# VHH binders against Mitochondrial mRNA pseudouridine synthase RPUSD3 (RPUSD3): the designs that were tried, part 5

Target 1, 326 residues: Mitochondrial mRNA pseudouridine synthase RPUSD3 (RPUSD3), of Homo sapiens (Human) (q6p087)
Amino acid sequence: LGVRPVPEDAGFGTEARHQRQPRGSCQRSGPLGDQPFAGLLPKNLSREELVDALRAAVVDRKGPLVTLNKPQGLPVTGKPGELTLFSVLPELSQSLGLREQELQVVRASGKESSGLVLLSSCPQTASRLQKYFTHARRAQRPTATYCAVTDGIPAASEGKIQAALKLEHIDGVNLTVPVKAPSRKDILEGVKKTLSHFRVVATGSGCALVQLQPLTVFSSQLQVHMVLQLCPVLGDHMYSARVGTVLGQRFLLPAENNKPQRQVLDEALLRRLHLTPSQAAQLPLHLHLHRLLLPGTRARDTPVELLAPLPPYFSRTLQCLGLRLQ
Key: E = the ipSAE of ESMFold2; O = the ipSAE of OpenDDE; V2 = 0.75 times the mean of E and O plus 0.25 times the DockQ between their complexes.

## First folded at step 1 (VHH)

Design h09 (framework vhh_8h63_2; at its last look DockQ between E and O 0.63; V2 from the best seeds 0.00; counts 0 for: pae E 7.1 > 2)
Fold by ESMFold2, look of step 2:
Structure h09 (fold): chain B 326 residues (1-326), chain A 122 residues (1-122)
Amino acid sequence: as target 1 above (326 residues)
Amino acid sequence: ELQLVESGGGLVQAGGSLTVSCAASGFTFSDYYMGWSRQAPGKERELVAGISSGGSTYYADTVKGRFTISRDNAKNTLYLQMNSLKPEDTAMYYCAAGPYDESWLSTEYDYWGQGTQVTVSG
C-alpha cells in the first residue's frame, strides 16, 4: 500500500457561514456513531453494531482463514460480559456464514493499535500457525511489520531498539516500565529483554513514518521502544509524556510510574494536523499492524503476505504531514 | 525465584473428574496470564486452556465444555477442573505463565512447571 502525495488543503464547509476551524479540522458523524477521527469505533456501539463493523473490516478470506483490519481501540480480551473482539467471535462467525464453525484468534494487534487480526475456523490450522509464530520468534525472524507515525524523527534511518521491560499494575491498568541494568532477581520476577527493528520510511514536519518489526512480544513494547528513542508514537496517551523537551532538545523524564497522560503536541504540529490541543488529546494511536508473513502451503513454499490497509485517520495524518508509504 | 508447582494429578476412570492446581510463587501472580498445556507420549505439547490477567478464558476445541480454567489471585493458584475425562486426555499437564496480556494467545509462555500426570483408564 502507498500513500499518494498530499493534495492542497482547501478546508471544510467553505460555502458555509463563518467557521471556527476552516483549515481542515473536522468532526464526522457516521453509521457507527459520532467520532472526531474517521474510522474509529463509536464509544456507544451495541454487540450487533460491533459484529457489523467487524464483518465490514474483513480484508481477506481464504479457506479457514479470516483476516480483519481491526479498528483502533477495540480490546481483544477483557472481563466476562465486556464487549471485545473475543466476546463476539460466535456472532461474527454466524454473520460470515460459518454457522457451526467457531472462529479462533491466531494473531491480533492490541487494543490501542489497529490492523491485522488473523482468525481461523479450523483449530488445526490455528494451532499450526501459532506454532509457526512461536518458532519464528525463537529464531528472531520477524513476521509482523507495524507502521507508526512518530512525533520526532529518529536519529538513525534504521536500527534496533533493545530494552528490558516489566509490567507495573497501577489503578486498573498495566503500565510498561523500562528497567535499567536488570538484576537476576528482576529477570526472575518477569522483567524481559525486548528487541524491535525499525526503519524510517519518510520524514516531514518534524515527524516520521516508521516501520517497526518486534522480535519479542511484550505489552506496549513498540510504544515504549519509541518513547526510548525520544520519538513517541502519535496518539500515544499512555507513554508519550515520558519525553520532555528543553530548548528543542528531548530527554526522558523520571515520571515513569505515574498514570497515563494525554499527549501534548507543539503548536506547529497542531497547525499541520488542523487540530486544537483538546482534539489532539483525543488522537488515536498511530500504530498499525500492516503486514504479516505466514508460512506457505508446504514447508518449501515462499511465505504468504497479508496486508491491512491504513485506517482513514492514519492516511489523513500522512497527507497533512506530507508523508508517504513507499 | 519464580516457581510453578502442579499437583492433583492421578489415575481416574473414563467419564470421571479431576482437578489439577498450580501453586505460583516469586512473581506478581495477578499481572500474569496463565495457561495449562499437556503432552501425551509421542505428541507435541498442546495448549489446553488459558486465562488472562483480566479473567478472559480460552479452551482448545478438544476440551471445550469439559474443562474449566480458573485462578485465585489471593492464593496465587491456577486451577483446571477436568470433567468427562477420556483416555485421550491422558498426558502430563503443565502450568505455564507469561507476563503479556494483550497477545496471550500468540505469546510463548516463558515459565513452565514440572508437570503433573493425569491418566484416564477404562
Scores: ipSAE 0.039, ipTM 0.478, lowest interface PAE 7.1, mean pLDDT 80
Fold by OpenDDE, look of step 2:
Parts: structure tokens; sequence; C-alpha cells
Structure h09 (fold): chain B 326 residues (1-326), chain A 122 residues (1-122)
């Protein structure tokens, strides 16, 4: 039984499907105040308001599957009493007219990321898809594609980022820290080897639009991976301080001496983005789960693509920088 | 070295209760998502329950309302209280640990225990 080698080229599928931007009727929502960052969740949302926001964030419904474009900053899980996606799933299910069937999370972007959340009202479907993703990960087949805007341009247009990562508790915060040359002991103590693929899609104004495909799962993996490329994600207020600049050259700073601080952008970039330093300090993370690949309906069918449109603040940034998602 | 050691398995009658425990060592237990999976003979391993570092819980539909997952971070111990046990619950139960971000609903964990056998007699 000849195990046909699964073709390695899980490459960034270049099919530029011209997504006809639905002419969404810009309903002139009233002067939502001059907040430079549209599409963010308001602070102090009620449970009801969150459910309404999530209902509005539905981008697709096919069979038992509900696809959401999760806003940046919404945690999927959290502490008891915390307002999270998971905590409002029952209400969301009801809101969507799902009477006796509770939605289950199949896959979701993290708290700091925006983008795709896949839900299922069918437990069997959820389980099947979860297994699919697990299998894909084991086989090092990317299923998720993130879009990121970076402060800085990666040296290579495409490549792989490999790093050993660990969680460290520093000053009351859990931080992901890269480990140089992990020993076997380190691995046994919770150090994880991580892998992401990246492709630079566009560059401009000292920034890059980058597609990221994580092959492994680790806390803040993509943020740290981009820091290792000396190109922190725009709006990364946790890890950007690990990149220093001396005489125009960027270098990696040790984690031990560099506490999380608000990302500092240079004056040129601030001008380009039309942001004050104060506004820049509140810039949301520009990391968006843009595409998910699902298995085809039949084993031989082409994978199904789920897409989440870029959030408004993200799109604005791209416009300001002259970057286009092809 | 990271270790997960399950205990508490055994023979129980249908309708009975059993608590299995998992002692964790070699890592910061409080920072990890923890879960229980089970594997019945001839079946695939399935996720039973999960608990985040913050205490959010997930249950498979097959065990929802009957099983309770909990954690004691001070003791580095994960628990699964199983009530109203059914013959279908007969399986090897495995403790698992994984990173807390995207692994919440993943069946793939970084670390697994050796398992504890739960047998429910009809």
Amino acid sequence: as target 1 above (326 residues)
Amino acid sequence: ELQLVESGGGLVQAGGSLTVSCAASGFTFSDYYMGWSRQAPGKERELVAGISSGGSTYYADTVKGRFTISRDNAKNTLYLQMNSLKPEDTAMYYCAAGPYDESWLSTEYDYWGQGTQVTVSG
C-alpha cells in the first residue's frame, strides 16, 4: 500500500480571488467619536452588547458552522466572571436562532488577534474539524493564515521562523521568551519548539504586510516570531520593546531587562499613520486571522477556505502605509 | 522533567461516581491549560473536559452535566469528578497539559500522562 507522499507544497496559495468587496452600505453610523481605531470593542460592554456585537460579526453560516470575525481584544476564554466569547456562547446560540443546539468553538484566534472564529452547532462536526486541525498540525500543514502589519521589513520576502519558546512569569505577567539552544532538559521542562511560515506581501513606509502561517501553537507565538525577525507587529505593546535600534540597525534585546512597554513608533511612521504618540500607545495589535482551510466535503475535494475581512482599523493602517492585500 | 501522573481509576457500577486525579510536576501548572481525554478500546481518543489556567471549563457533550473538571493550582493537581457513570464511560483516562492560547479546544496537548483505567460495569 504505497503511502503516496503528501505533496509538501502547502505553499501560500496565490490565487488572488478578487473578492468583490461587497459595497457595504456605509450606513453613516453617527459620529462615533474621532477614535482613530474603528472596529474595536467598546470598553465595558455588557453581556447583551457583546452578544449583539458577535451576532453582527457573523460572516458566514453554512450548515452547522458559524463563522465569526472576532474583534481584536475579545478573549475566547478567561477567568470565571470574565466576559469572553466562550461565556456568551449560550446567548449567542439563542440569538442566532439555534434553539436546542449550543455552539461549540472549533477554532479561534487568540485574545489579542482579530479574525476567524469557527463555531459549530453540531458536536460531531466540531469534533471532526478539531481532529482535522490536529492532524494538519501534526503533519505540519498550515491551515491558518494571519495577516500582520509590522514595524520594519523582514530581511527575507519569505521564510520559516523556528524558535524554542517558553512561558516565564515576570513581574506578575506571563511572557513568551525565546530560548537559545534548548537542551533536552529544557524541552522536558516545557520549552516548545515552534515554527511559523511567513511571506511578505507588501512593503511601504518602513512597514510590511506579512502573511503568517503558524505550524505550532504557543502563547503569543506570532508576535514573538516577528520580534525575532526584528519586525515587531504594529500595536504589539508586549514584545516590541525587545527590539532595539542603534544607528539604524535593529537588534534583539534580552527579555530579562526589557519589560513590556507601549510600542514606540518613530516620528515618520506616526506622521504617516496620522497618529499622536498617545494614540499610537493605544494602537491595537495588527494581527488578523484572515484565512482558515477546512477539509472538503469529500476526501478528494479541495479544501474550503474561510475568510474574515480585515477590521476597519487594520484597513486604515494599510491605506495610510500604501499597502495592499493582494 | 514534566510529569503527569493519573490516579483514582477503578471499577465502578453504573450510576456510580468516581474522581480521577492528575498530579503535575516539572512545569508551572498554573500557566497551562489542562484537560482530560479518554480512549475506549477500539475507539479514538476523545477530549472529555478541559480547564483553562483561569478556570474556564469545557465539556464534551457526552459528559456534560455529569462530569466536573477542576484544578488546584496550589497542589498542582487536576481533577475529574465523574457522576452518573455509564458503561460507555469505560476507558483509559488521560491527563493532558498544553499551552493556554489556541489549544483550548485542541485534542493535541504537549504532554500526556500514562492514563488511569476507569471501568463501569452495567
Scores: ipSAE 0.015, ipTM 0.439, lowest interface PAE 7.1, mean pLDDT 85
Fold by ESMFold2-Fast, scan of step 1:
Structure h09 (fold): chain B 326 residues (1-326), chain A 122 residues (1-122)
Amino acid sequence: as target 1 above (326 residues)
Amino acid sequence: ELQLVESGGGLVQAGGSLTVSCAASGFTFSDYYMGWSRQAPGKERELVAGISSGGSTYYADTVKGRFTISRDNAKNTLYLQMNSLKPEDTAMYYCAAGPYDESWLSTEYDYWGQGTQVTVSG
């Protein structure tokens, strides 16, 4: 028999299974322009309706592990009484037939992103996976791969983005703010050095399809990292305003003087996306946790890959721009 | 200045109960994920309990069913109620805080206190 190497992490690679375009249970009516917000959660959803939607969003079940494709705009945590993923876990657990076993979150991303959420009905399994992810992060080995569509094309096809970030409360909103040359005092007071890897998968119409792998955890890290590349994520209504242009040249604007505002797209991009400026101002954040790597059953086994299909609005954007996820 | 000050540690008999507290200042407590970790001599630090800004909780297998984490946002205080204590629970207990992200599910919190010693005899 042949010798088989066991990769610890597939990173950015061709080892990912080919993902075909998502297909809904209902046929599309009308042109792509009629479906710019397909896949978003309905407004004023009841608790029971949210549980039903999440049950329908299960992409994998294997032993105690339940994997969801979380819709954009659903908070993971919130205030008491708020409708969040965490708040409905008991009801979701019961709807999935779990007998006196409540699902616990192993891995999830924030409200504005869509994609993979890893849950476990077994606390011991959750603990083992937590240790795996912590060890991988300390070893600077990426386990999570996000897909994003950016306004603009990064100058490099692949690279690392490093930034010191802090969370600052400005005008009633908590915002992620870059800090240049952080002091030792800054680090002790909560400024965190952050790192992400990026790779451009495809380009078209002045936009890029980018894979992002965070190696640190910080609120809005990937959105701010793309802003620092002068290529804000489509649908980023919090941080895109920090990228300005003068005489066709892009540059960073100070965070303190550039409050969150709805993203403005140029006329050519609006035409390509078949959107009005008003519709573009309502675009969901095009940031999707697409892939997670889990350890195999045995030490020598290949890592297990979990994939979440892109939401319909995301796939529509890719089709309009001529971009393909590989 | 951000501060986390733990209190309530001490010596307790096996099978007993103890509540440790963490007083937080210098940040908007209600917006932060909070957690309790512990470290015994010669062992790695482990996260034993976590609580989100909204009150969702996590517990390590070793303490689930015995420990209860809670928060009082009005008092900027985090609590860990420890029941059915075992000699193996003997450790320095640390309060931890992290911003909005899922750091509470990891030992990689952004801010730490100095700890409070819990000793279980038996």
Scores: ipSAE 0.046, ipTM 0.488, lowest interface PAE 6.4, mean pLDDT 81
ESMFold2 (binder alone), look of step 2: mean pLDDT 80; pTM 0.814

Design h10 (framework vhh_8h63_2)
Fold by ESMFold2-Fast, scan of step 1:
Structure h10 (fold): chain B 326 residues (1-326), chain A 121 residues (1-121)
Amino acid sequence: as target 1 above (326 residues)
Amino acid sequence: ELQLVESGGGLVQAGGSLTVSCAASGRTFSDYAMGWSRQAPGKERELVAGITSGGSTYYADTVKGRFTISRDNAKNTLYLQMNSLKPEDTAMYYCATRSYLYPGSFSYDYWGQGTQVTVSG
């Protein structure tokens, strides 16, 4: 008999080709870019305006399944009273012609990332999909593929990133911190062994376009995993300061002495992106849930692929850097 | 996906007992690690008790021997039995989850509105 390999449709080599960006808008020189923040949510949105924006962000609707391309900066869940995707689900349901309590979140990415969010108006469908994703993770089959732009180029073209992570409250901020040799008490208190697969798709201007497939779930896992590769994600204002440079050589700085701060980009990269330092300090996190694999309607059916197009600011960054999805 | 509603708080005399509960709605409650955190005015939120999907428990030193965490997966409910209550246990108590098996979860802690426990004495 022997072991059966994981289907190729679950691997990096099976990702759908993204439409190539023409090299044009970022060829112009200047301190200001064309539209460096296009695609971000407007500041100080009302609840009603947020619902309208989310309705416009629907990328697919098949039976009970509603798929959103979530904008960067919108939390999925949060503190009581906070304006989140979850908090506006009743209004969103009604705007889509559904009953107020019909939509539930099946799968979503965190506040700072953009991309695919799965909603279902059918509890049975939601349950089936949640079980599918849980089973896939236990079987180490990747179902989610993120796209990221990194400051720096990973030393390996592909590989696995493993780290034990904990959430630690430091100076009023919850930070994801690596833990060496976690104890049983550490695991019970929230320390988790995490695993991601990565693949470098393209490189240019000292940056990389990377595909990331998480096989575990932990807050800021992909951002911290790229920091551990000494290649922080562009727009990562939480963890990028942990990567130091001396005489062109990169190294990891201690978490306790390197607090979160707005990402600082070198002058050459600022010129390539047509950004001022103050604009770079406002860059959204370039981490996008691009692809999800769903089970077919029946167990033997071919998996269904859902794709969320990149936000305009992300596509602009790729064009400025000469990077293309495979 | 997971909605949490805490209840059972109230005013209790020092040395008394109280049980707070957390009703979860949605799917896969049994696959989540769950916990109770508390926050007193002007202080940081602290995890006081946790229970894994497999039933392993953790307690903060401040409550160990006095508090008992339990779960009923058939009822999608988490409990915290609090015995020998002290005035310093006065806080808003929040139901928390460790979203290990929730696809795409960004949060270690996910909490509801909380339930107030006030211990007089």
Scores: ipSAE 0.000, ipTM 0.110, lowest interface PAE 18.3, mean pLDDT 79

Design h11 (framework vhh_8h63_2)
Fold by ESMFold2-Fast, scan of step 1:
Structure h11 (fold): chain B 326 residues (1-326), chain A 122 residues (1-122)
Amino acid sequence: as target 1 above (326 residues)
Amino acid sequence: ELQLVESGGGLVQAGGSLTVSCAASGFTFSSYAMGWSRQAPGKERELVAGITSGGSTYYADTVKGRFTISRDNAKNTLYLQMNSLKPEDTAMYYCAKDEFYSYGEDWGMDVWGQGTQVTVSG
């Protein structure tokens, strides 16, 4: 296959390796047009240009399976007439020379994250893979690994984040809100208990490179889980305001009083990232679906690993902070 | 304004059949995946069936072979035909629009209607 085999039950090990990284160049690379950061989709992209960009983003293709490295900011679905991944699947299917079946989404993350998207031109293959992912979650075996850069360093080097979450409509926006001690009535009204595993890979300049493995599915789960660790993800303009600080001590603020607002970074961090406050307000969410495990061809086979390279802005952030993905 | 209105629920005997419907408005219905979820007292909400804009379908193992999801894009209506009903099918049934174009247990549905009650007597 040429794909790296992975161990069964590919959770985080206890042996965290922290490596020194030489200071990288944090200078802007090449022309970005109206985009402030390399790797983001251009503004005012045409349908044809989006299809071309997605074709260039294919990282694996095997039989009916097509794997994309989705850019940050591309919605999977959206308002009527909006240009989305879903809206261009017919054109993408044609551009890839697929026979008389259109691609359908097997696994994807929301607009603000980047990384792996799994597509299938075969409904039976999609169903089989969905059953595999469901079985893995029931067995508490992680199949997806996200990379994130956090503002702040988690107190523990690894662990589990458990939270009851609800979707609440606040000031015209649907927001994910944690619920303390959910009642049976809360659960009947849609509150879901959620679980993620995290591991700190590296730390530097008050920031951490964190790997996140969700074992449940809920809107904005990983962003909110990091907020609950008092370490919001860089570029999180929805939930980062829920982390307050007094005399260096961080604490959680109520959702109702802390509306979404552009993330504000400390002067020292801005200097390290070579960003102005205005540029930091446009920082893309540093949450990337980096790794996905698929079942082997036969029951006896080891799982196969799919990897999506980090977007250029993400790699730049890591270099500026002296962080290395291991 | 996005609106999903469920109807067709009621009381049926075990082994019976029932069709629930969802009338959608405020968005381009044909462009979105749609689904049916249910919630029984004391249990978590479960996605039982989904249908993509292209007509591909998903069913939970609990209902596969008994339930059929369908859509009428001209009428902006989603249907769930329920056959061979069992007492354990008793639940509030919710129509849902997929915000992130996914189906099954990995993502589920993001926008829900108000629900229609289905009660199956033993």
Scores: ipSAE 0.000, ipTM 0.135, lowest interface PAE 17.8, mean pLDDT 80

Design h12 (framework vhh_8h63_2)
Fold by ESMFold2-Fast, scan of step 1:
Structure h12 (fold): chain B 326 residues (1-326), chain A 121 residues (1-121)
Amino acid sequence: as target 1 above (326 residues)
Amino acid sequence: ELQLVESGGGLVQAGGSLTVSCAASGFTFSEYAMGWSRQAPGKERELVAGISSGGSTYYADTVKGRFTISRDNAKNTLYLQMNSLKPEDTAMYYCARSEIYYTSGEWYDYWGQGTQVTVSG
């Protein structure tokens, strides 16, 4: 057993004490610690602090290409004046010595997911990479691999998830909604047929570590695809409430349950994660763009692999559940 | 309900200029990437210009240096200023929306009805 010393800057009259850390247990927040999720961006960051954080998040630089490991909760785009990845690209470009060559987003995960963001200081390079991604998708070759932890274990160890999806503006929120048997009018008005491939990597404690490879692009596609498998992603406070449970059996809830609700985890899972219900309501989305394939220098060359390490909170969740990314 | 309405197309002589516009409604325009695609008869749809929510721009090699994409978030309007027009620019021009990516046509998930641009000469 390890011993944790009292903080160095403990105030006058504070009892000096050593706290033992149990062997084999997931790390818990200290008595006056913040939330238990290490690796999240601090709240109320300044623009300069965000640029510093993003500079520290660079995982690769090669010619005009800059790759970031984006933290969860950072929007890529937003309202005028909002602090987003896009809003700080000029300052990030200057910080990286690019001067007149402003970075643009080539590929990114959404606000709620973490992981790889591919940036280019050359618009033509960005266009060529997008054509590569398009060609690979047309050839049914996934270029992006996400890691997710699900509440529940998919019935199949691997498979394809297909769904027609639409975007609805409900109570000021953009929500992704499945559509059965879309009409020609539906398709014209923005309903998309979507496809993802999934593979279960490991299971434990009623949860699964899943690799997800989208073959189409749609808002919240991977979260909704896992909901359709009755295995919502941990930390999905937008769509997990669409999976109901009655007498231990899971089923999809009707359209009236489309409103976002903080995810509720069962008592056994809370104990395994060493979280209170209140802490679980603040779980970051466990969806991480882990791997991205880029074309090699020559057409016949092996694709280049970019990897983003898992955030500390994600690794903690895996440790608590006995899951390994391999 | 998501609506994109293009306007400003017409007949123009080679070497001339045109501005087409797109009025957006039914979504928070400022939060989305926007783009212009074109399609000539018998050809596939081509993304000619894209603009991010933050104002970063992309242009296809065929139009770079001649076309300028811009947006007015206060008016929910997207513009494409077309200069030095060529007969090869003759096409139906479509306004499109994308959540994040502005550099390839496959990332756009809603299109307008289009406005015809015809370049003679």
Scores: ipSAE 0.000, ipTM 0.187, lowest interface PAE 16.0, mean pLDDT 81

Design h13 (framework vhh_8h63_2)
Fold by ESMFold2-Fast, scan of step 1:
Structure h13 (fold): chain B 326 residues (1-326), chain A 119 residues (1-119)
Amino acid sequence: as target 1 above (326 residues)
Amino acid sequence: ELQLVESGGGLVQAGGSLTVSCAASGFTFSSYDMGWSRQAPGKERELVAGIYSGGSTYYADTVKGRFTISRDNAKNTLYLQMNSLKPEDTAMYYCAAQDYWEGTSYDYWGQGTQVTVSG
């Protein structure tokens, strides 16, 4: 993988260089046993062990830019003393030989997502890239492409998802909640209008592999946007319970069901994934920041593409469902 | 809410020294990367100094050897000690904190404090 030149606004319908995963049979027994899904961070990592894991996760290094493939479950920021990406940047910088040049985060996937993290040892480069991403969003030019596996198939093969979202604190957890008709007062109090583009790239076994491009930034935007399409992301134990099914018909459940609940998969899907209900309740979120577009070194240069390989559990899911990224 | 309040600006003669300060509130100051930027009339905003949560520092070539950035985590305060000031250092000086929000880092800036260097 690494850096590949592509148009700055690749959009959907442009054949970017994608990982093509061969069609495979999900026939192997005992891959999970009593162990967690392959590719997840071990529980109770020490600070030193986390730094070692992140050093091993470096997928690209060009001058001051260091690109990681972040594992699912690692928070970017957190409480004092908590192990987060931010908290170990000094140690990571030292492990990479950056003596007087501490890394800072330019862009990352959120805690529950996996995938690309862009770091810079040069504050000027970081500031320039942050401005680039802000300008691209304001110009509605997508720079980030996520891959997701959904429970259900979106009705349209591609489109826009628009929703007004707010953060609500429920039982000690910050949850993203849609607002159906935001007033001006709601907007002033923090309700934000959000937009994502989606494209279905493959379907199989009642599931879809989708590409998601956020054009706004909001906590858990992509997970909630897929819930609004009645196609929650596999492994979404925060928001999937907002989608109910009666006689094969899917619908959004009342606000009382906004509390997090472990995702329940139907028996046919469990058989295809070779998972028990207990194992499915531990399925990591299948949302991966796969592609990021950076500006070229000079204004006249073509933009460059950063790619993060899918985690092993994600690739296994695709193989079990007969899905491939194209 | 994250808030940054700069102070300590003023008029100083060329060759003089001045310290500007930034009082931070509404976040865990010790965990944030902090910086100072400046903007002179008719020019783009320039990052002049940065200090990471881990203690590493950065200086723009225009101020290296003259400016020193420091932080007091117990007081939630960021400092910029400016020595050997030149008329071209005249600018509004802004305190910055790097915040991270779902997928993207953001810089939060204070309202600024004016530094004027006469020659």
Scores: ipSAE 0.015, ipTM 0.559, lowest interface PAE 7.8, mean pLDDT 84

Design h14 (framework vhh_8h63_2)
Fold by ESMFold2-Fast, scan of step 1:
Structure h14 (fold): chain B 326 residues (1-326), chain A 125 residues (1-125)
Amino acid sequence: as target 1 above (326 residues)
Amino acid sequence: ELQLVESGGGLVQAGGSLTVSCAASGFTFSSYAMGWSRQAPGKERELVAGITSGGSTYYADTVKGRFTISRDNAKNTLYLQMNSLKPEDTAMYYCATYDESLYTGWDSSEAYDYWGQGTQVTVSG
């Protein structure tokens, strides 16, 4: 996986897509041992071990640009002394042979997602790319494509998810909460109208492989948008509890009454995934920044495609469910 | 209801020091990343410093080594200590929240919410 040229309006319409029915559980995922989630960062990682892991996670280098496939669970920022991507950039820069020019983050997703991180050793290049991403979002052209596995299948095969979102403090935790019919005052006080595009790539075993393209920036936007579709992301231990079920019918529960708790999967899905309930409670968030579009070398040139492979636990989940990305 | 109130600006001589403050209310301050941006006449607004909820800091190259960002979570207050001030630092200084969970780089304007009223800093030389 690397950089590929694609049409300027690549979105979902121009990229190579595969809509395949899963051929089932006969894919070679055997029963799990005690380590079902390969590809996660080891616990108690040292600073040097983190730098080594990130060096091994480089998927592309071109001029000042360095692209990483970030593991799930690594925070981008944090407390002084905490192991984060930001805290090890000097050591990472040195390990990559970058003298005098320290890497800076151009684009990264939050701690719980995995996938593409774009770094630059050149401040001018970083600024140009940030302006490109801002312009694209304002023009409603998606540049980032996430892959997610959902519990449940969206009613539509593709569409737009719009929601006004607010960050609210509930019992010591900051949570993303939808706001119905926001007033002008609400918008001025920070309620943001958010937009994502989604496309169902494959379905199987009551689950879907979906592509998500955010056109706005908000905390936990993609997880909450899938909750609003009544199809929470697998491994979403923050927001999945807002989806209730009565007599097989799914419905949205109020955020204030349905606080974060480990995701509970039904018996059929646990059997398909070869997981115990205890193992499923430790499932990493299946949300991966898979694709980024970068500007071409000249104005109006074809955008360049940057790809990050799925982490092993994600690929295992797809295999167990009979889902295929492409 | 959400409020950011910048204060502490004023006139200072080149080479001098000044501290600007941002008083936050109406949200859980300790849980938000915060930043300081500035806008000089005829220039675009630029981020000069940022601090995460956990205390990790970022500085623009133009101010690195001269400015120090800090926060006092007990007082819901953000600070920017400015040393070795230059005439080029003359600007309106703004306080903003930053969504660190969707980190897109500190200069990503769409990641900032709740821009304050600003406090004017003028450096004479």
Scores: ipSAE 0.014, ipTM 0.406, lowest interface PAE 7.4, mean pLDDT 81

